# Ledger of designs, part 57: VHH binders against o26223

Target 1, 191 residues: o26223
Amino acid sequence: MKLLWTSQHIKVTVHIDGKVSKMDVLEAIKTRRSIRKYQDREVPEELIDKILDAAMCGPSAVDERPWHFIVVRNREMLEKIPEVHPYGAMVKDAPVAIIVCCDSSLEKIPGFWVQDCSIASQNILLAAHSLGLGAVWTGVYPLEDRVEGIRRLFSIPEHVIPFSVIPLGYPAENPGTRDLFDPDRIHLEKW

## First folded at step 3 (VHH)

Design d20 (framework vhh_7aqx_2)
Fold by OpenDDE, second read of step 4:
Structure d20 (fold): chain B 191 residues (1-191), chain A 123 residues (1-123)
Amino acid sequence: as target 1 above (191 residues)
Amino acid sequence: QVQLQESGGGLVQAGGSLRLSCTTSGFTFSDYAFSWFRQAPGEEREFVGAISGSGGSTDYADSVKGRFTISRDNAKNTFYLQMNSLKTEDTAVYYCAATDVLEAILTRSYDYWGQGTQVTVSS
């Protein structure tokens, strides 16, 4: 099954049957949307592997690569995530979720792990989209109640910080694409 | 053109109530999550609360929990901030914001912003 995304001048075909789309990087970036509704369909492990591979290809501060990933498919665990994450309601409807974490013991420069995990999270979103899946970034860090909730739920060690929860699945919605270009945000040579 | 417009602000006595509205246009309302922010004089803009796209989930700053409630009406393309038991510390310009990305709630990088409405709570 193919899902067509159109907005103004952008047309993208996304395969929702597990096939890899042929969209280029700019297409993936421009047409990606948060998806919060999913089909009742399992995501093949091969696609998750590709997504995680992409997640680990991003840059990090001094190449510290502090990220870890928890892949969650257990139905009971998915259903518990919304109990500790108020914006995680859609997670219970997803066939799988990836929890992006930081191992603080791997951090070389303080504070840059947030950027590192953000890059990894964004790559997950882009890769998912390019593979015909829908995903959404639900923030965990820096909200302490969410951090501790996810920590307890998944028995995450104290030195590891849960950063984001990203549910994934075949999309059951099509929000369309958008143009977010704003020339007023561009400054030449000086502010 | 995308527009967000706040209304309902004004002067109120401590202990009183106000209801702010944010009316939106130019995008699919149901696809977005919505938030309220506020900025007091000399202070940084701070998160007040948010509501998910489905309306089933809400989050609030600790300073307003139990007093403020956010809701949305998809049929009217409008979401609300009900403010009860107002305090002088709640005095600020209140902004509404919209995002298609949930992580923006944390990063304050919302897609669209209103112009703000003044709320003044007197002692």
Scores: ipSAE 0.000, ipTM 0.202, lowest interface PAE 12.2, mean pLDDT 88
Fold by ESMFold2-Fast, scan of step 3:
Structure d20 (fold): chain B 191 residues (1-191), chain A 123 residues (1-123)
Amino acid sequence: as target 1 above (191 residues)
Amino acid sequence: QVQLQESGGGLVQAGGSLRLSCTTSGFTFSDYAFSWFRQAPGEEREFVGAISGSGGSTDYADSVKGRFTISRDNAKNTFYLQMNSLKTEDTAVYYCAATDVLEAILTRSYDYWGQGTQVTVSS
């Protein structure tokens, strides 16, 4: 059991290193930060499996669930990602990355796959955080050069669209708290 | 460690000017877009102005347009808020913020915040 991100309010039950912990979902959402520096430490396959399970639990338009995932652990492949993704330099320093993809053959309603894959990406970030890992969402879609580059690098079929690249690892940085609540963005009954 | 540090705040009379600076460390400055926010006593944090990662575009809150200018100096890893024609209503703690330039995601979220610097405008 990791004590880094747990609270006394119980919303979700998570298995961590074979132990069960209860975590407040609101605390996890509020304390998740983009992490771009990682320890030189392997992420167990069991944790990646839990993260991907959480990713697939997101809602999708008309339940189309268009997501597919590529798990990249190969050092040489990770080192090539910055060549096709200019803001992905941190990926080469991560022990693992997940590429979130849309299989367009699974799309039932045009355009909503972007929202579906966004939800899957956010679930990966939250699940990683809840398990004591750090991650960052690096954007691929809708930038055609990045989409093409990632597709070629990982032999992704034409009908599959790479959406995001998410490096993960044990965090080697601890950015401070964010205070983002803005009540002026909340309108009661009408605009 | 990623850090943002504000400086240049202080006391100024209405109609005067101040220049705030935000010095950054622990990341590649050119990969980030920057913004300024402020929080007046008893109020929530509000947006003031932003500058893109390229520096080619800026955006401002209506209340400060024409009076405030945001700029960046990539060689110094620093960005600025030039505040002219200050009003008593501009009194607030000013915060700098940095967001990763992930244009493919098109987010408006801010990854890193400074600690704030007080600006007081007297009548």
Scores: ipSAE 0.000, ipTM 0.125, lowest interface PAE 16.1, mean pLDDT 83

Design d21 (framework vhh_gefurulimab)
Fold by ESMFold2-Fast, scan of step 3:
Structure d21 (fold): chain B 191 residues (1-191), chain A 121 residues (1-121)
Amino acid sequence: as target 1 above (191 residues)
Amino acid sequence: EVQLVESGGGLVKPGGSLRLSCAASGFTFSNYAAAWFRQAPGKEREFVSAIYSGGSTTYADSVKGRFTISRDNAKNSLYLQMNSLRAEDTAVYYCAASDIYEVIKSGYDYWGQGTLVTVSS
């Protein structure tokens, strides 16, 4: 058995027969990091399809599933995102980005679409990590200038709200691991 | 059970073209990533090109612009169109397949026997 690092953050175990061991769910959650530097490599459409399938499997309030997704591969369009999103400079260097949107016509419980789209965004990040890719969540909603900038750039209808922009690609950095467990934030039975 | 068989190798002059084929059997080829590797005498095996099940491709810097990888899932076949061949392209060319999305330059599960390409005058 050999351990191969597809990025220094992600280890892939190859058996003697050449089969790969997948990371378990807890390992994926604990080792996922925001990745902002990408290799100059195309991301296969099959991986994007797997990621979007995972995104749509998230829970939503009253099963409203209000999410829509825009997949952006066009270099010119990716290069324009930093113009309307100040913290999205890395997007222009990514081979692809996914814009998570809410279709307000699908909303059944007022306001819960924010949580629904947050869940979908996290599933995109975890799915990408599990497939050997790096990604980062960049916030759009509730910042009005970013919402309207992204809406104009991608011709998004008024009843649809852009929620997040997630660039992804093969990672070109290893930020290392974090130990974030803080028992002082856990209260038993009472505050 | 799983089998990959290369063909199309041969002798070509510098600047010439050659098309390699790889026939897959014993598995659902359309679900697999496939790649071409080569090995020259006395050298390590090196990555040439890969194509994923959805059609996305990647190339080694040494062959970009000269080689084109393609697949025909209906025929369970992988191809490598080699143009503007150079003496340094002389090698045994292998096709490989993997259902592992993270491994494109190594860790392929299935390999063919290879086909010899000689570029000389």
Scores: ipSAE 0.000, ipTM 0.098, lowest interface PAE 19.3, mean pLDDT 83

Design d22 (framework vhh_gefurulimab)
Fold by ESMFold2-Fast, scan of step 3:
Structure d22 (fold): chain B 191 residues (1-191), chain A 121 residues (1-121)
Amino acid sequence: as target 1 above (191 residues)
Amino acid sequence: EVQLVESGGGLVKPGGSLRLSCAASGFTFSRYAAAWFRQAPGKEREFVSAITSGGSTTYADSVKGRFTISRDNAKNSLYLQMNSLRAEDTAVYYCAAGDLFEAIYTRYDYWGQGTLVTVSS
C-alpha cells in the first residue's frame, strides 16, 4: 500500500514500509511561487519540524551553520510584523511565520552567514511548497530599520541578526507558473 | 515615462470621508505593489497602507479600520477610501509603486507628486 498526495504541481509517493519512491524536485523548484494569501487553517507542528529540518540541510561556509529559527504562531505578534515590515506579505492572515536568524557567535568566516541564511530561507520556501503549503520570503537584512524593528519585537539579543521573515500556510491563491529561462544569461566558455 | 498621478485630495470636516485615486502609466501596474504614504507639516513621511500585486493588504495602526486600500488593475489605478477622518489625518498623501513579485529586498521606486488632505472645520 502507498500514500500519495499532491501539492499544486508536485506529487509525493511514500510507501507504508517507510520508503520514499519519488518526488519531482525540478518541478518543485519551477512551480514554487511567493504566496501571500492563506487559508484560516492551522499548520501542524510535524510539518513545521520537517520544514526546519530541510532548512538546516543547506550547505554552509566551513560548516558554521549559524542559523537559528523563531517560530511565531501568536496572532497578536503576527499582526505586528507588517507594521515593522510594511512591504512584506499579508502576515496577519498567516497561521505561522518563521524568522530566520544568524547567531554571529557561530560565524567562522566573516560575511558568509548571509549566504548561509539565504540558503536556509530558500530551503524553507521549497520544503513548504513540497508539503502543500505556500510561503513568501520577506527581506529583513540588510535594512537596518527592519533589522532593529524585528529585533525589538521578538526580543532578539544583540549578537543575533534577524535575516528574513517567512509567513506560511495553506495557500488561498494559485498564481500561475513562470517561464523564466533566459538563454542570453548563459555564456559558454567566456563572457 | 513612468508616472503616478494622485487625485481626490481636498478640505473635509472631522468625521467626513474622502477617496483618493492614483493613476499609473508607463509601466505594467498590475505587476507592481503599491502603497500610500503621508507627510504632515513638520513631520517625517510615514507609511499609511500597502497592497501587493496579489491583493494582500497592510495598514498602519493609526488608520486601521478607518481606511481601505484597493486597486483596479484593468484601470491601472490605486485607491484609498478614508472614513471617520480626524485632524491628525491632515497631510500630503503620496502614491508609490515597486516591483515586489518575488523580490526579497523591497522598496518603492516610483512616487507621485502628492495630494493635500486637510481635515478641519
Scores: ipSAE 0.021, ipTM 0.408, lowest interface PAE 5.5, mean pLDDT 84

Design d23 (framework vhh_vobarilizumab_d1)
Fold by OpenDDE, second read of step 4:
Formats: sequence, C-alpha cells, structure tokens
Structure d23 (fold): chain B 191 residues (1-191), chain A 120 residues (1-120)
Amino acid sequence: as target 1 above (191 residues)
Amino acid sequence: EVQLVESGGGLVQPGGSLRLSCAASGFTFRSYAMAWYRQAPGKGRELVAGITSGGSTSYADSVKGRFTISRDNAKNTLYLQMNSLRPEDTAVYYCARSLFEPSEIHYEYWGQGTLVTVSS
C-alpha cells in the first residue's frame, strides 16, 4: 500500500541577498538546526515580519490563537535575558529575539495553549531557517523561575504567560545535518 | 535611532480629560502600527489602544468609549485623547511601535513614559 503522501509541498520563497530562494517545507524541517552563534549582522525587519506571519499560521485548539509575541532588539534588554534564563546565554549575542507568550484570557480549552505556543515556536524556527537565519528554542515555561524572570523583565501582565525565548540571527556556526529517522519509534496499528 | 517621546501626562480629577502625545523619530512613522500601553503601580504593562498604519483602531475594553487613539503622519505624532478619566486609569503611559496588530505583537521600542494621575 503506497501511502501516497500527497505532500502538499509548501514552498517558502526566501529573499537571501536579493535572490529569491525557495526552500521546500521538508527540506526546512530536515535541515533545521539549533543555532546559538550569530554574526554581527542585523536582521532586516522584513524577515522578522515573515517569521511572525508564519508563527501565526499554525493551528490552535478550537482556533483560540492565544499567542502573543515580543520582538526584542534592544541590546540592554537582550543582555538582561540571560540573567533570568540560565540557558539563554546566547540571547545576548543575537541581534534579535522573539518571546512567545500566551494570553490566558484567550484560551478556550484549558491546557492546550502549550501546544499552540509550541506550534508557533516551531514555525518561528522553521521560517527563520528557510530565510537563512539561525535560531534556537529556549524554554521558559514551565519553569517558574524563568517564567517570573521574563515576566518581570518585560512587565508582562499576570494573565500572560511567557512560553519561549527564541534568539535569531545570521548563523555563525554550521552544526551540520542530522539523520534522526528511527524506525524503531514507528508502530503499525498497535504498540 | 528609533525614538519615542511621550508628553501630556499630569494630575487630573475624576471625570477630567487629558491628551497625550508621542513624538516619533528615527523611522518611517506612517508605515508602522502604533500603540499606547500603560503600567499602573504594582501591575504589569497592558495594551490600552492601537492604531494600524492604515488608521484602524482598537481599544482595551476598560477604555472603550472614553479613549481615542489617533495619529498625525505629517507630524510623526501619536495621540491619546483620554476622557472621563477614572482613578483606575492612573498609570505611566507608554508609546510603542508595533510590527502588525498592536493587540498581538509587542515591540521593543518604547518611550520613557508619561505619568497620568487621576485623583480627587
């Protein structure tokens, strides 16, 4: 039974150095790596716009779309993030970071916002990669100290929950590609 | 460099009015959505009103019918007309630039803020 995966090839058109490149969605997924070193180069606002557009295109539970985004370019603020996020050391070296948040008042079904924000975060990573940028997902939720730290730092209201911090920039490292396919993790019909 | 400078804050009695201004520089003002935020003592910063580059406006429920956000692109200035002020409106008010809809995206460019105190 040839599973005709009608892979709707979502092609993302990327302008890299004035050239339009198209990256296949599967290519983006398979070749994406966490990037923690960045060039001393600014990220154009247009690219951030595209990334955020992508972030908002993901599905959410009952279409609740609970996500908010904080775009941070201010150097002082970027440098403060590692103070409240121990795993966020690379953020101070990035030209920009996106903080993904949940507005709990928008949640329709309790608990699904984590999935929603995860999808948004992943879309940010994929979009960034497709656009020639490097990024890394640094988790904030569910660690209370990080959540509260980011909340205080950015004066985030109590009903809004910071979920992730994603630094972005042009990559200054190439960690290479990985083959992560594991057939042992696939079960047919039953465990 | 992007700069936002708020003005117009002060002390006013309940039921009074104030008009805040935000002078913008260092970017193409007309191309960006703008927003007003406020932060009351001991509370987090909250969106008050937003206006798109096209002039569409949005408001927090708490200020609907009382506050009006507007912009003058020729003057690179954002305004917040505040009528029927209440003690709970007491806060530092901040002007901010937004990428898209102010209700969904927070941007890092803020002014120093202007204090509005509503008290009898």
Scores: ipSAE 0.000, ipTM 0.225, lowest interface PAE 14.4, mean pLDDT 88
Fold by ESMFold2-Fast, scan of step 3:
Structure d23 (fold): chain B 191 residues (1-191), chain A 120 residues (1-120)
Amino acid sequence: as target 1 above (191 residues)
Amino acid sequence: EVQLVESGGGLVQPGGSLRLSCAASGFTFRSYAMAWYRQAPGKGRELVAGITSGGSTSYADSVKGRFTISRDNAKNTLYLQMNSLRPEDTAVYYCARSLFEPSEIHYEYWGQGTLVTVSS
């Protein structure tokens, strides 16, 4: 880890050494990157279970927890996702994908399910990273054509809204960490 | 199948103007942020201008006041109007589409680019 001060910015470079058990939360947040290239290697069910457990631990509006998850491992089904999702080309090459859904019957406060499912999606990305996997959030909601396409492909009921498709696997790329701290976006006391 | 096809590049004199076009197909164009990148010989790629699905624009400091990015959602076309061109603007210009990732916007280069040469 190297910390550099530049003008009013902090530049942090973190190198991941593969010691997942020693990655703290801040390190995981700062070093997580979107991964779109995966090894031809199966992800154990135990790791998927841990990731989904983490997804369900996110906060939700009025504790509504509206999320449901579809785990897709079937190669034929993964190959069909790019047909209904323009940015999902990498999904066909992933060993597994998780579809994050909202069951609208569980929603207590209108509209907050979007934030709830965003939190669940981010927890999936962070949990995957912490376990040595790579993942990427490909958006479904609020794009009507993607929502309908994914719904039809996976037989999702009309009261359930597909929110995101997250392919994941052992990474076959390492894009390095980003230096995103921008003090010009921080306002003290008032705008 | 997603496609981005750039056009409009060419040779122009310093101080001249060019308009680049990018014809998009295979996706719901109106729903994505779009951008123009450029790469000059021997240099890295740089973001020139970006436009969100809602129409808000951003520009690199090197082109502010000279370039204008715009979109026509009915025609699935992205434009870059380049005015007061300088020799330093010589580059291959690439049309890029965003990846839909709420916490991060990444652009993919999909087209072959269009060459802009500013000289006599």
Scores: ipSAE 0.000, ipTM 0.171, lowest interface PAE 13.6, mean pLDDT 84

Design d24 (framework vhh_vobarilizumab_d1)
Fold by OpenDDE, second read of step 4:
Structure d24 (fold): chain B 191 residues (1-191), chain A 121 residues (1-121)
Amino acid sequence: as target 1 above (191 residues)
Amino acid sequence: EVQLVESGGGLVQPGGSLRLSCAASGFTFSSYAMAWYRQAPGKGRELVAGIYSGGSTSYADSVKGRFTISRDNAKNTLYLQMNSLRPEDTAVYYCARPLSEIVHYESFDYWGQGTLVTVSS
């Protein structure tokens, strides 16, 4: 029985009326794309709050929750980020960016903070998408130059490690949907 | 078979000290986080202190600064040093192994029979 995956075009009906239709989790995951172009439109603080709430809802190793978030709206600071992040050019065009950081003093098991901050970062992306925003994960850790650049720029204490920079905004591009399902990556019971 | 055996409980006066021990067997002790929890009469079980495989520790607010959890991996033994004991510390103390070191620190798959600590004048 060939499971005909009918590509049901999930018409994301963005109802323009103020009620942000809650995208279901699978739809959010499947339709999320990296967005690197943004409208000249401010992101309401309420949306950022919701995104940060989502960011803090992810699991962490032994519930250590080591994450901190820097919300950057200052235009000058946003414009400086690309100077220390070679692939962060789009940040200067975003109305806001979230820097995900790890407080190493909160780490209980060494090394798991990377997973924790990754989960938080992904939740930011998914939440943003579900709210009609575009975002992209720009990696900072583990590249030392980027880590130190962001640290200096934002006066981040030595025990705090910047992990990712995530610019956010209303999308000014539509990359379309992609099917990333690969059955060859699925192994049953054994490799 | 996983076994946890607590010892060191007893009667102590307020302000006194006790040291609890938990002898672990049946698993690679050094690979697991361990914890102490307690249950007072008529109350629910509460986490007292935890120690991760890497040696990091956590404490309930009620015992912070008074209790110290430690481990000797060579002896497969968990310890709880209890100082400045108070009547409200009266409880059965249990040694426990968390279900997972990654997910839920307050979820345990193994615990001992407990040792009674009574703090009374």
Scores: ipSAE 0.018, ipTM 0.351, lowest interface PAE 6.5, mean pLDDT 89
Fold by ESMFold2-Fast, scan of step 3:
Structure d24 (fold): chain B 191 residues (1-191), chain A 121 residues (1-121)
Amino acid sequence: as target 1 above (191 residues)
Amino acid sequence: EVQLVESGGGLVQPGGSLRLSCAASGFTFSSYAMAWYRQAPGKGRELVAGIYSGGSTSYADSVKGRFTISRDNAKNTLYLQMNSLRPEDTAVYYCARPLSEIVHYESFDYWGQGTLVTVSS
């Protein structure tokens, strides 16, 4: 029986030779692009569950895992995000968005929650891409006006900090590939 | 305010059929997975069938081939078609919205009042 009331796990695919493999991580990392145009098509809840499962699998300072997530599918709420986030215009056109938050009461080491939530945000982007979706990280923290705007819009408590808003959907654009490898940034043995 | 209202329960003889309905309001129904649970007398609640927003379905082994879950997103309604009913299917049936929203400090499961199904000769 399939359990629809629990987080979905990353599926492992059996190949012709009987070997089991996970999604190609390096390909996902190298080909992921920020996607800001989405098809008028629903994203199945099953895929959102898989993305959130992946988000929670990131490393966290002293295993504090301070992240919480708000999943927004309501069209009226998505349309209000650009009012409090000036660079989030594309969110109103997305079928769904995930708001990554930090619960400061879970923080064991001051300040490391920013790294924790950054890791969770990147895992959302990579997982979405690996599942055939497009997404983009729109910044909230550390911009005070955006933090407070998102907090008020989604009734987020004072000790919780909205970190990023990530709209996602089936991509309606293909920005192509980028070659970002720069060997001048690699130093052997010493600076 | 999330509301789920079940209907369609009743008394049927073994081998009979019933169709349950669940009217949903207070949320964007088409965006959420939905489920049917049941609670037999003196037992805990158990999942019977589930349906994802995209239409994929799952069933408890005890009801596979006999029950069909479906949804009408235009009417915000969830259905459970129950065929070849058995005395062991006697229970209060609940419509539920499974956890799809991860939010601080709030209850995550929404259930209706239930509808009684009695299978007896």
Scores: ipSAE 0.000, ipTM 0.102, lowest interface PAE 18.3, mean pLDDT 81

Design d25 (framework vhh_8pnl_2)
Fold by ESMFold2-Fast, scan of step 3:
Structure d25 (fold): chain B 191 residues (1-191), chain A 120 residues (1-120)
Amino acid sequence: as target 1 above (191 residues)
Amino acid sequence: QGQLVESGGGLVQPGGSLRLSCADAGFTFSSYAMAWYRQAPGKERELVARIYSGGSTNYADFVKGRFTISRDNAKSTLYLQMNSLKPEDTAMYYCAARPLEELIHYDTYWGQGTRVTVSA
């Protein structure tokens, strides 16, 4: 499989059986799955940069853009994450993880940083998938023990809140796609 | 162990067949990876077969070609079709569910088990 990037839109072309297959945004959204098993392969810095660029392109409340990101490649640090995140065992097997944080000093409207950081986290998952990588969002905020554990591990200042830990790598599992469309959740004109 | 309820276990002779069912009363079944585990007396619990929400399957080597895992998302039911049963298949069989697209915890949820005995 060979990835090509030829435009400002996030469009991935994949060579399958000698033919080029293109994954557009809608396909990326529908086929993205949480991946917790990774190949023993490094993820190039260039791909991490592309993922973080995508993360910062989401909308934010009052354009506050409160997100900061910690990129963790140090094996010793990755191995310590399960000690403070009880469901982060897979992180120690990932070649890299991104910690999404909120700098509360950048907050312009109370509480909306949660939505801002959620959008950034989902964009990381989608961008990783579009680039042939697998990732999973492991929840941190608002679980106080996880927030403080991650803060201490990565020397995060008190005014910065760790929101999510997202390990990523080349996938070593394929859970397949799913169809979750439920028309009963759609109301026309009114409830 | 609560929301997963296994059924279909029993006594069969070697070479016989049995179909296990696992009904989900409380999960968002279609989004979960489902699995069958077994535990023989005095042994550790081991994976028999797994089926992902998209339908992809994985089998332990000792059941390949004999057992088939399947799911019916509309009925929220997991199945294990067991053919060519051997005395070595005698065990308590457990249904397991894992939420794949879960943000807070990635726990395995267990049923209470159904007993399978293969003897002449």
Scores: ipSAE 0.380, ipTM 0.667, lowest interface PAE 2.5, mean pLDDT 87
Fold by OpenDDE, second read of step 4:
Structure d25 (fold): chain B 191 residues (1-191), chain A 120 residues (1-120)
Amino acid sequence: as target 1 above (191 residues)
Amino acid sequence: QGQLVESGGGLVQPGGSLRLSCADAGFTFSSYAMAWYRQAPGKERELVARIYSGGSTNYADFVKGRFTISRDNAKSTLYLQMNSLKPEDTAMYYCAARPLEELIHYDTYWGQGTRVTVSA
């Protein structure tokens, strides 16, 4: 029985009525894109608060919640991030960035913090998108040079591990939506 | 127009405790991120604690587990339980609210403050 996966075209209706977007979760997931160009427009703190609230709503191993967040708005600091993160060039153009970190002292089971921080990072991306912002996940961990670079730059303690840098802003590009559904990646009951 | 009204301040000895309250009138309380700030004489206003709409909290480094921020959405009230108070905690304490539902408007609402004095 060939499961005919009908790709439902999700109509993205962005109602900008000055209120929190009512974008449903599936729409947010399906229409989210990495945004690397930003408008010269400040992001209200209320949006960052909402994004961080979302970031902390994800599950974590044994509910360890090891994540910390550094919110960076300082232009000088934003401009320095690309110096230690070669693929973070867009950060200097963003009005704000969130650095997701792990406090290793909060870790209950070794290694699961990567999953926890990944979930938090993805929630940041989804929340940002749902609020009309663009963002991109720039990986820091597990590359030692990036980890140490970010650590030094932001005076992060040794027991805290920077995981990702996520620049955010109002998007100055529209890459469009993609259909990434691949039924060949789905296996029923067995491989 | 909404109003924030702080209460619970006073004079206490070092090591003492206070519970501050902030009553929110005229706002949709549950739709706001809430925070406590303080301002000591001759110093800038600084964040003490924040509580997000989802109930998550963050604290300033100087709190060191001494203070607890909480909210009661049913009562539209924000609280700050302060234990192990120190003279350095002497300040005017302010309640702050930020609407999370507004995407285009940035504003922070402030109370008039309540004075906390910690002295032997």
Scores: ipSAE 0.000, ipTM 0.219, lowest interface PAE 13.7, mean pLDDT 86

